# Designs tried in a protein design chat: miniprotein binders against q56419. Part 3

Target 1, 326 residues: q56419
Amino acid sequence: MEGRTLEEVQEEVFKRHGVLVPKKELEDLAKALEEAGLLLTEKVEARLKEEEEKLKRERPMRLAGLSYPEGEREARAFLEAFRASYPGEGEEARVLLMPHLEPSRVPEVYGAALAALEKTPPPERIYLVGVAHRPLKEKAAALPVPFQTPFGPALPDLPALQALDALLPFELFNTPLAFREEHSLELPLFFLKGRFPEARVLPLLVARRSPELGEALKVVLRDFPGLLVLAVDLSHVGPRFGDTPLTRTLAEEARRRDLGFLERLAEGEPEAALAFLGANPTRIDGVEVVASLLPLLRERKGKVLAHRLDLEAPTLSAVGAGTLVL

## First folded at step 3 (miniprotein)

Design A11
Fold by ESMFold2-Fast, scan of step 3:
Structure A11 (fold): chain B 326 residues (1-326), chain A 103 residues (1-103)
Amino acid sequence: as target 1 above (326 residues)
Amino acid sequence: SLEEEIKKLWEEIEELVKEIKRLLEEAKKLYDEGRYEEALKVLLEAAELLWEAIELLMRLAELAQQTGDPKWLELAQKLAEEIFRLIEEIYRLMHEIVEKLSK
């Protein structure tokens, strides 16, 4: 039986406790319950406001001692080990696509990114574009504060960020809380800061395709030249991502899909890369980032340095990761 | 390792849960004594620790996802259920106190 009348509740209370509960008493109880709910909501809101205020000063490390070492010396050794895991030589990058997946799962892919960074002249600034894993108030966002790393704080390029903000039809600094727990920025930044300790950073998140972001970045990059980094993962397949369990055939399809996407980007054909995904449907983490940055990717030729489909056997799932230099 | 950090977070969450339960029992005692305003203050303190436990749980759950091992996801779910029960108990006692104070 669903739902109980006040009379039924009173009758049951009378039978169990020998007391009739007045209707007014039950109504007062319901009102008090609503007020208690408001108090809990106020506490949550106060905590979120406090966290947001802290993020106005700095972005602390969240994955130190976990995805990478806390100490500077140990962090340097970690970078050297990852570089050594990739047997190839890098290529100079003006645009670098690298993963943000847990580094220990795809060490050769991060090693390839490090190889490319070794061949790249130190940039004055890095445009680091990641994927929002939490909702943003706008299509994209940035956080203009120092990001802590084991190599010291990665300082924001405030003039370049302000120039970007001025060109956008929305407030760029719109969702500080989205940056509190954001591995798509933190993990690539660890590697980038280790290689280019003097570079300032524009930490950018894309939640939905924003052609206006790409157009604005093209203008800003002219006045504030730097390295563009797309921190994106590739295919997400299997039950962990709300998909069918991974089979050998589906894994082969995911690898083909990832490589087809990357190779079209390497040919300087980002529209063709997106169309290829439309013909071969999948959840690729970087679609919205690539779609937003089209003006910066067209006619830039390069090469795919590494690709891996990381198999997560317990969940019958997989995530693709790659390193692309343009 | 991911497993070692998950275990560390698990220990921290269990310690916070223990303190939250202690505060909840203190608030119940104050409530039974008719000391409603004091009981409410203790519950608000418990709610602050509860928020900290939720933050640690969210981090543990994210790490559990990264391991790909179902046992860590099961641990995260078990801890979430325990924390949810504490939210419900604190919520229930707060509404009782608000009722008493509003009369």
Scores: ipSAE 0.000, ipTM 0.163, lowest interface PAE 17.6, mean pLDDT 81

Design A12
Fold by ESMFold2-Fast, scan of step 3:
Structure A12 (fold): chain B 326 residues (1-326), chain A 103 residues (1-103)
Amino acid sequence: as target 1 above (326 residues)
Amino acid sequence: SLEEEIEKLWREILELIREIFRLLEEAKKLYDEGRYEEALKVLEEAIKLLEEAAKLLQRLQELAQQTGDPKWLDLAHELARLIQWLAEAIALLMEEIVEKLSK
């Protein structure tokens, strides 16, 4: 990690916000950093710096050979097999909600997304919004570099990313290391690049609710129209996620919760969708993404194309996945 | 009060961060001694604490927004940066250990 002094932290906060952080809190932070002898070791720092430097040029594939094939021909056949897993026809999408769960677990859900993309005219750019699985320095982040795929690199839309950055109260390109291993972007991108090989991409991660991101995106989309993709998974239930073992009743409740959430989004009522989840919003990892993008989801009607609750028998747990077009 | 709850969350997060640092140091020592399986177990514990710290941070950020006091948002931001640093260090060391165990 980069080493920062207490004075550097205080100066950065003052420059950014014009407010001095309370001395006691900064002293506590400095004490925690003093205890981080391992994190300040030359080896760890060198590896983090090298990894971050590489990410300034490109984002390499991490899941090739694991979640999808490395070769273009094999990747194309793989994508077609997923499309075939969904027997229906898609519907045109201006906004697409699709999963980022391991594709082999819910092939018909990814197939439904592919069906929707087949009905959608090729966009100039894709706003791909995933969920941060690592903490971000800010509420959201982007990485403005080519993302490698078996279908060639997905090129960043630099003008649109810069326009977005200019409208935000924080630096958009704030945590490049968070992108080095991020399946919520990589897995949907595989399918999106396969369908729209010429589209540029805005790869965005949301860690916490950022209403300012949704407001800024609404403005940017007017000048830089494109396809908005929310890459989110639904219910997480069972012992693997800190809950009680899955029963038939709990599985039915999870399915109803997922579908109720998606159907309210399909009616153009995203606040109602969030309210429907009640006191347990953390069971759906996409809640922060939806909450951030409210201005883009209101009054936009659509259709739920697919939903599946993937059962993990050994752990008595399950994860929900769905495809929604708006 | 909201401020008292935020201060409580702040202190809890810092305690978790200190324990994560301790576990990371312990895992590095075990790694240097060639005790890879034990190092991995320690890092798995560190990850659980890191996830709890991230969850508490999210709650702190929600409460900080309700206060409208920029100092708490700034402090939450700095904690997020520190948690991010810890997450990256843990991930890198864990990858090294897994590589050693798979040979």
Scores: ipSAE 0.000, ipTM 0.207, lowest interface PAE 10.9, mean pLDDT 81

Design A13
Fold by ESMFold2-Fast, scan of step 3:
Structure A13 (fold): chain B 326 residues (1-326), chain A 103 residues (1-103)
Amino acid sequence: as target 1 above (326 residues)
Amino acid sequence: SLEEEIRKLLEEIWELAEEILRLIREAKKLYDEGRYEEALKVLEEAIKLLEEAAKLLQRLQELAQQTGDPKWLDLAHRLAEAIQILAEFIAYLMREIVEKLSK
């Protein structure tokens, strides 16, 4: 048993392990835990309002120093190492599906995405569609501010975002706080900004299938052409995700499910891809994104560049990741 | 009362989170010393406490929903985010340890 305060624990962890967990993340964690322990709901509400106000100006890096290097030079070397992890050549992408899980777990999959970006002409803007890991007030949301990266800020495409907002039956900028800590946008954005430093971005989150989002995006993309990126992970298997422990059979089923899904998307058949997942569609977080973007995926043929089922031995769990070019 | 149950759960989750952080720190020290098998054992203890925290957090979220009060929902969400950061830290260290042991 240790009779130290949380603040003392935070300072000690930072002193010994600062490069693994940035002090800012530890400070936010300590503050959240202390506030929960003290039951100071008014203070929590005031802090959430402060964070929301900060998000009106910019979205700061949250995973710098943990999932990728904070410094520009180190970040560039990190990105090139990931490209080197994929021995193949890329294909030009008009639509790119890439993962958003911890990059170090599937470096060759991110390397395949980087290879595709090398073959792709620099877009004026990137439509970056991730998965909401926090509740949204609506089925989808966006945050129209600069997103900080080690390569400089990824600037929002304000005219395209405003056009999208005008075409939707709900307020697009509805849940700023959902973007404060969202790895499904931050991790792909690191790689995208490293390859296309001049591209503006539309950072979009999908919580539930929104056919109206896909219809609106089809219109906006015609007037504001750009690269569409679906930042989605594939199968989630094992106790970490509420399932039975991983077995060879379950791993093989997950690989077949992932590849069958991706291959049908590569044939320009997104409805067939969704149908293929059968009775367990919710075990792939990309389902709601694909279902929302059907009008943008139909009749676009392409190629699966990489796939990996990342095995998590300590939890007997696994997460699928893939790179698909359309 | 419902609020009293929420307060008790918050205190229990907070105590677990503090102990999880202590174990993470201990595991990293063992890892830095090349004591990979001992580091793994300590992280397995942290994972057990993380699983207990997750169960309590689920109960907290259920009770917060029953209140209909946004302040309890926001607090439960904020605490869930804090627990997720601990889980990610554990996953990172476990991967590093497993890679060392596999060599």
Scores: ipSAE 0.006, ipTM 0.341, lowest interface PAE 9.7, mean pLDDT 81

Design A14
Fold by ESMFold2-Fast, scan of step 3:
Structure A14 (fold): chain B 326 residues (1-326), chain A 103 residues (1-103)
Amino acid sequence: as target 1 above (326 residues)
Amino acid sequence: SLEEEIDKLWYEIIELVWEIMRLLEEAKKLYDEGRYEEALKVLEEAIKLLEEAAKLLQRLQELAQQTGDPKWLDLAHDLAEMIQFLAYAIAELMEDIVEKLSK
């Protein structure tokens, strides 16, 4: 749906609530926005409508040439190099948790995911659940179009997506623009398409916990069996994320929180995993995904194949990444 | 009170929104000067602040729900729309910058 000017938002707030936000702050902000020429203009609206129209046909690559190679041959070699970076064998997955962090930062973690996919029978479809990095109109969204990859387009599973939409209390295809730039789907999809070129995909984003999504997915998976992939990163710590500079002690705490979370999921106890994080505060972007998918994660036992806390020395910050098979 | 905590979060969100606007103005100035790599770095900083604002908004929504007063939930929703508008403005400028850098 359409964006609005700040003045229109202010007017609606006043009309609905009879509440006026502190006048000085909002007037100063509104004046600055007007002077900067950054209020939503007809040009911006026209461009957004053009982008929405394009997204009805396909989702183009955004990270080709940056996070992975654009050419098919180079992309294949890149993928095999990641597999080689993990010295172990994988295990068959019915549910796979993998990261969406820049792959070059955690190659062995992506390698572990590839090892698991190697042991997994090719699915007819992949339920790819990522984290919304832009606002969604509803708690979750999907985009029912081909997603381009260096290995060819990943085709949407339209019947399964329509079945899912029919079971939800909100419109599933509600925020196409949120998918225009979304690395939590694009980066895992690169690896998934490389391993399962024939599989169709359900690209799903979660912004806030949606128990109704998990219940609906449980029903849809019965009629449309497939591989469930949770594309989530783990701890976010340090100044880059509004935190104190990372010390060895804080890094060890982050590793323990990540592993405690993953180990509880591996035991088939997702409620215990969420409770563990509540008792031991952490910033894991996958919390809302796990909380939404509880019915699909209960009583599924598995194994943590890899974990790394990737250190960003210049900012004294770190992001955790892991691979879990259920 | 819950209302006092909501007011504090509101001010924090507005401060972040203001800083995002300053960064957008700086990025556009750099873009107009042909300094595309520097413009991109400034927009990356704006995106980090936008993510911070979204997290504070989520906390505000939780507190608003505790008040039992729908007006605070609606206020949080209107803030979310404002943040979404800023996200779209950032995305458009970033697209222009990336296009210049890739050619």
Scores: ipSAE 0.000, ipTM 0.300, lowest interface PAE 13.0, mean pLDDT 80

Design A15
Fold by ESMFold2-Fast, scan of step 3:
Structure A15 (fold): chain B 326 residues (1-326), chain A 103 residues (1-103)
Amino acid sequence: as target 1 above (326 residues)
Amino acid sequence: SLEEEILKLIEEIYELLLEIERLLEEAKKLYDEGRYEEALKVLEEAIKLLEEAAKLLQRLQELAQQTGDPKWLDLAHLLAEAIQYLALLIAELMEKIVEKLSK
């Protein structure tokens, strides 16, 4: 996971969060919460408020030195290696779907995204839409601050973000803390900033289906044209994700669902892509993003450049990743 | 109220996590005794409950988002970490069992 051993991942989770709370303690906690409305200690709340205030100024790198190199020279070599891992040529993207999975697990898929970016004229701005891995106060959120990268800060497009905020029925800048540790934005941004160092960014997270977001973005994109990037992973199968152990049959199902989803998007039929998945039994996390962005994806034809179902043997699990150009 | 629904989901998730933990310990004991096929059957039951816990967690995350309260957001995150941690432990033991059964 993330280039680490299973033992290292287990140790990290144990150190940060400890073992499960005994039932009696949870019952006592639930009762105390009902009476006092408190789950967190005063010190934890103070720390979260301090972190939220710091996020008003900038978003620091969290995965530098782990998922990608911290130094600019090493980061550039890293991008070149990923591009070299994809044997094909890219094609121009107006919309790019790329993964946010640990890059070292799916280098060809990120290489395909880089190939597409090489064929794409530098945009003035990038609409980077990721998946919220922490709860958001609203269906979607944005953080209007510089995001640090090894290639320098990715600056926010404040006029475009403000135009978007004005069109939404909720406050866009609603959950700063959700951006503190958000790999669905940080990992794609590393690649995007390396290729388009001058582009400004609209860092957006989707937690739940928001048709109003897609409608507003269609309007904003007309006045503030740019590259739309959907940073989503595909199937999540196996015990790590609360599923049965990965079998050949389950892996084949996941591949078929991933490819069927991407192929329908490539035909400009995003509603058909969603309908194909039905109840989403293999847990494609792009569903809510695609459902939110329907107006931007309809009748836009393109090509699937790469797909991989990355097998995580130690956990008998797998995560799908793909690159789609529209 | 949102708080009442959240507390109910937390209780339901926790009860599932306790049963999953019990099954994982039972499977470890069976594994130590060389009873690999029985251990695998117990882990299959644990995974079924883990799937149910994951579904309830998704609902909890949705309700926590509606509150916008950091305490509920952090608790939902901690429960997600606990579910993931149990899934990793189950997968690790299952890999060991499959290796034994393949010989």
Scores: ipSAE 0.000, ipTM 0.158, lowest interface PAE 16.4, mean pLDDT 81

Design A16
Fold by ESMFold2-Fast, scan of step 3:
Structure A16 (fold): chain B 326 residues (1-326), chain A 103 residues (1-103)
Amino acid sequence: as target 1 above (326 residues)
Amino acid sequence: SLEEEIKKLWREIAELIREILRLFREAKKLYDEGRYEEALKVLEEAIKLLEEAAKLLQRLQELAQQTGDPKWLDLAHELARIIQLLARWIAILMEEIVEKLSK
């Protein structure tokens, strides 16, 4: 009831685009929240059991009808609209950094990523590295099942995942439930599957810096060449993220921080990018991913195609997003 | 215990969410009546509570992570989704008010 009530409200919002939530839906949501406070353990455990069973076979769409269209035809039109939002030409990517922020908030940034994918030869596989928003049992994890998309299932590259697992000092397939609702993989995957429908995927999450992951990936990429995608957002500023309300000064600092980080990565200096952030304290969620993948980013030069600090006026908060090709 | 602190934070966040929903409905009623400046003032109060809820959520996420218990991690994620939805609806109404006031 709780989860379904929230999803029903979200679906109604998506369908109406800009129409305010009806009073009944808000009342139903409030009631579900009160009930959750009384029966948290039973509801949470039951839901986790259901999701764990599903994850043995496939990873279902969670954001279809919310962040992207559920139907294939509508999904294709959605992709083309995002590409059209970026006026430039892309560049071939060996490594692509793209956001996982709600796409409708930064369409030109996703459009830049699509432009880069347009110039990139179709890879046999995509190493999709996102940020764990839930703790993992180990520093990193993968889920070796098909991920559903409106363009059909994105199939796992089982041989490459097994090769990666064999080279790591920990079990790679260690936290299936962390993948249940993980937008840092689902949102980029929507765009990647739309552009490369035949590519297999290695869906990877990083929770803590894991240099051994980067070293292992460098070895695996030699035998199983593919496109490396870092799905990371940039600065998180404002009250929604535990900071003071956004000011012009804080917004300017966030933009400078984001661009300074991306530009150092574009010069093939990922250690300098990390040092820059260390000297300028930040809530960039991509730090652990970059720190884990150093061997794959060093001496690889590229270009920042797009950057935006998305301002959320009602909460006086902002999230940075960018597209970088290496 | 960590669990008791998480439960306390959960109750505080739930109370804030209820109050934010009440204020949002009040602002929508004022908006429907053409009382745009009053609606804006009510939304400013809702935003203040949303900021407080987000801070408490961050604290709850930190404690949930310390427990390592999937049930608390799942709770934190669900609360984040609810707060995101509320932020979106406040943003939509704010944009409509600004459009009306700019004419």
Scores: ipSAE 0.005, ipTM 0.259, lowest interface PAE 10.4, mean pLDDT 82

Design A2
Fold by ESMFold2-Fast, scan of step 3:
Structure A2 (fold): chain B 326 residues (1-326), chain A 103 residues (1-103)
Amino acid sequence: as target 1 above (326 residues)
Amino acid sequence: SLEEEIKELWRAIEWLVRLIKYLLERAKKLYDEGRYEEALEVLERAIELLEFAARALQLLQELAQQTGDPKWLDLAHKLAEEIQRLAEEIARLMHEIVEKLSK
């Protein structure tokens, strides 16, 4: 009924059929929606300003009691249970790739990461690179505040963050609100803080590939050595991700792409890993992080410790997760 | 035929009505949980679908009149009553959300 006003359509229907479609109710709904939208915009803006101000002081836990226990004792037992889920030996890591997927879905993959951390000397700082799930004003961002964990606050490495900021062509601390609810940092941080309670952290988010971030980090890591952690998930397949329902063939393709990607990274060939994925048809979210960090990954040989494609049976979807040490 | 066009519109309207009911129930649950912002987002989608369903119904009513068959006119009336009830319930929940957001 394009090209007609709502009033003209209702009037025509009444004249022809004697049945009224609820024009007043539709108009009242549109008015209520406009009024609610205006009020909501003002309230949302005020709340976001308050939350942004709070984020200048600290980043609170959001997933405590949901993805991990809030109490320190319970959190420690939880972490040890994940380690026990991986029967293999760890390897020392200078670079660790680990997932940020809900840990209970892939316990053996997080267990492999914990095994690697057991073999790794305690770093003075951790460069924790996650994936932005909310828009950033720039290609990457950081938040220079303590991040709360059940094991105490993970303190920011302010000198290293400031050195990084100085080397970048954009403001590093550009989107504080993006960190308010960010599981790609919070979930790996739970495990990292549990194993390295004294390590300071550089919490970094990548929204889009930033070669300038990798170049700057190469310089900063020379002056402020630490553990580099890439907190990324692998394939995302099935209807939850805009794809067809998971089939055996699609699952096999996802596993092939996940493992081919990880194995090329383990050979110290990150460009080959990216080239192997091509158009990234199974939606490995690690590609933007790897593409940003190329200078840090070249010629570093390592080992894939674990891989799993986890099925969400209700949605016929799956997410890949892996642990790689370099 | 006119009857085939009416049946296609009928199926489309019934699908829209089912989806609107689903969204309305989801918005009610969010409202009961104190999640007013999310309830509003769901209701915004329900209102868009409701408007689309109302306009599709107006076309069905026009085609039903052209058939002269009381069966199709009765169907149109029943669909109009259901859409009216959904509009009233959505309006009620919207009013409650506005009241909550204004506090």
Scores: ipSAE 0.012, ipTM 0.462, lowest interface PAE 9.1, mean pLDDT 84

Design A3
Fold by ESMFold2-Fast, scan of step 3:
Structure A3 (fold): chain B 326 residues (1-326), chain A 103 residues (1-103)
Amino acid sequence: as target 1 above (326 residues)
Amino acid sequence: SLEEEIKDLWEIIEYLVEAIKFLLEKAKKLYDEGRYEEALEALEYAIDLLELAAEMLQDLQELAQQTGDPKWLDLAHKLAEEIQRLAEEIARLMHEIVEKLSK
């Protein structure tokens, strides 16, 4: 059986063996294991503190060797293979919506994003907005440090980040540890850095709706123009996500839900896109991001380049992914 | 980093291995004394810890493969061999105890 912690095992042992067989040797072992568990907890806490301190200087790669190659040459070949997976041409983007789902699951969707980046003039900076998968102290956060990639470090745009921080009613740099493991930033950044090696980045996470973030970003983008990237996945359906097993009907509904959402965004109607989702809007990761960025999405027309609902057969579940240029 | 995660898992696995060895030695002494029920309880606890150690080892093996560093791959193999030996000794002694209690 999987999933038992050392602390849980120690608790069961103390409750069972300490009460039922109170022999000195077993008591001594229980105490030694408790002490070892306390030392392990202290070491874990010390390591988290070390990681937090390290994150003040840089954000290391976590998914290199797993989701993308570690070496620069291999990473370049990998990225070009994804571009080749999309047979179409891109469109210039001022706003790009792309997924953060494991890239190998939806190669043509990432390929469409790469095609759009090929048609986009190199930006001085990229506003990369992902979804927080760990708690934030505030509704949103940023980490003002270099993010390591196989193509070299993606440098933070410190003046733009400071300008953003000054306009917000909360401290922007509030939860460094939330960035320790965050695929919604790391996976899109791999592709973005590969295409725009000189661009600086503003790595932003949204945990809850922050209209203040959207209003502040609208102001900052005027003084610090750049590419806005929404790194969001679409429908999450099936038992893996608290739903019934995927059927053909549910898959068709998820596709219609995703495409209806994206098409309304493409028409410059983000409020209509959110309303279209109706009940259960949290099934789409991007809802909180889109709701936060409304001022940047209104009246901006574009095109859906790709969409796929990726089946996870063992769990009868699926995740939607799409590429939208605005 | 991957190396830091490997080292943390290694430390946890070593704690579990030492506890398992202690319980196995205790069970052998209890068996020699004819205290079969108490020996069985010690081995049941050792099996719980062994299962946890095996799960931690699988995580360490995956991280070691990701590094591609022969140093960590060698460590994973040595830990796997030690855990397997402990499992075999525990299984043998437990079998003997169950036979004693069942007759």
Scores: ipSAE 0.000, ipTM 0.195, lowest interface PAE 15.0, mean pLDDT 81

Design A4
Fold by ESMFold2-Fast, scan of step 3:
Structure A4 (fold): chain B 326 residues (1-326), chain A 103 residues (1-103)
Amino acid sequence: as target 1 above (326 residues)
Amino acid sequence: SLEEEIKKLWRLIELLVRMIKILLREAKKLYDEGRYEEALRLLEAAIRILELAARFLQRLQELAQQTGDPKWLDLAHKLAEEIQRLAEEIARLMHEIVEKLSK
């Protein structure tokens, strides 16, 4: 029965696209790769199990030497440069919205976040809410282990995480492997740990709207007060994101969309912010996080400190980034 | 020319990627129907095609580097990202199927 599937797939591709890969090439490949396929499956399974076991003890740095310096001294200088890129003064934050895209692309936006952290009293813990870039078994997840940074490990707030888990209708610690490669937590955490080295963290990922998460967090925050951080990017426009090439008009529309969203959040009106975006929430990846955290965002007034739409010229695409304090 | 060879490899890779996506969709349907052994066979075929796509990609990357043209380097990067994403999806689904078959 081997190889029969390739003939069926060739027929389907031919019918749809009018092109046929040479049958002999596919036959020769199918023979060679059948054993390779089994070996790949076993090796992948073994590697994933090994990585999952390592994640029971700690979450290692993945972007050190790429997005930020590995050494503490170099990392401190890096933070200093980002803070210096923002000419303004920050505002004290109870809730901070900051980006998670590549920091070097929007240094002023990260600088604004650092300015806000400078004005904020050191919290005992940080509720760091990012966006899942890999499937989760549930709507949300957390990983209750130390997260390595150049400034030392960011330690988990185990009592607060356990209190949160107890209030949720699903297991909070449900998908450890989703945290192995997760820049929406790692990049903001670099800046947060640099400013608040003693703060414990609750590293949380949202994959889909979870109103129950927001309700549970509101309860936990009363017993375990801390800084709430929403690590979200704004507009995603252009071919890299399945859209048309960026024009001046589309860039202007994206900027207006981002700022309208942030300004409504700054007025303490998160439902209005979501309604402003309309029926296409995938344009801003922070929508699912904001929708999950409504009880924590209502009636909190604040200020947009920075916004930038970063152009990626080779792909004619752009990503919006902003810093909002509430 | 180098550019013409890159375009030919690009067409071949896109064709193979389409075949992999078709196999993944059919494997997922079979998986949802509890037809695990048939789903596994389709994923095994997908891996065979993925390896061919990876070999063509390696050649395209080499040629793109020789041109030094950002346009072709960007194309190579996008194709590499797509092939990596598909490899991860195939591996994940195969692992789930093996777990189901083992019980």
Scores: ipSAE 0.000, ipTM 0.233, lowest interface PAE 10.6, mean pLDDT 81

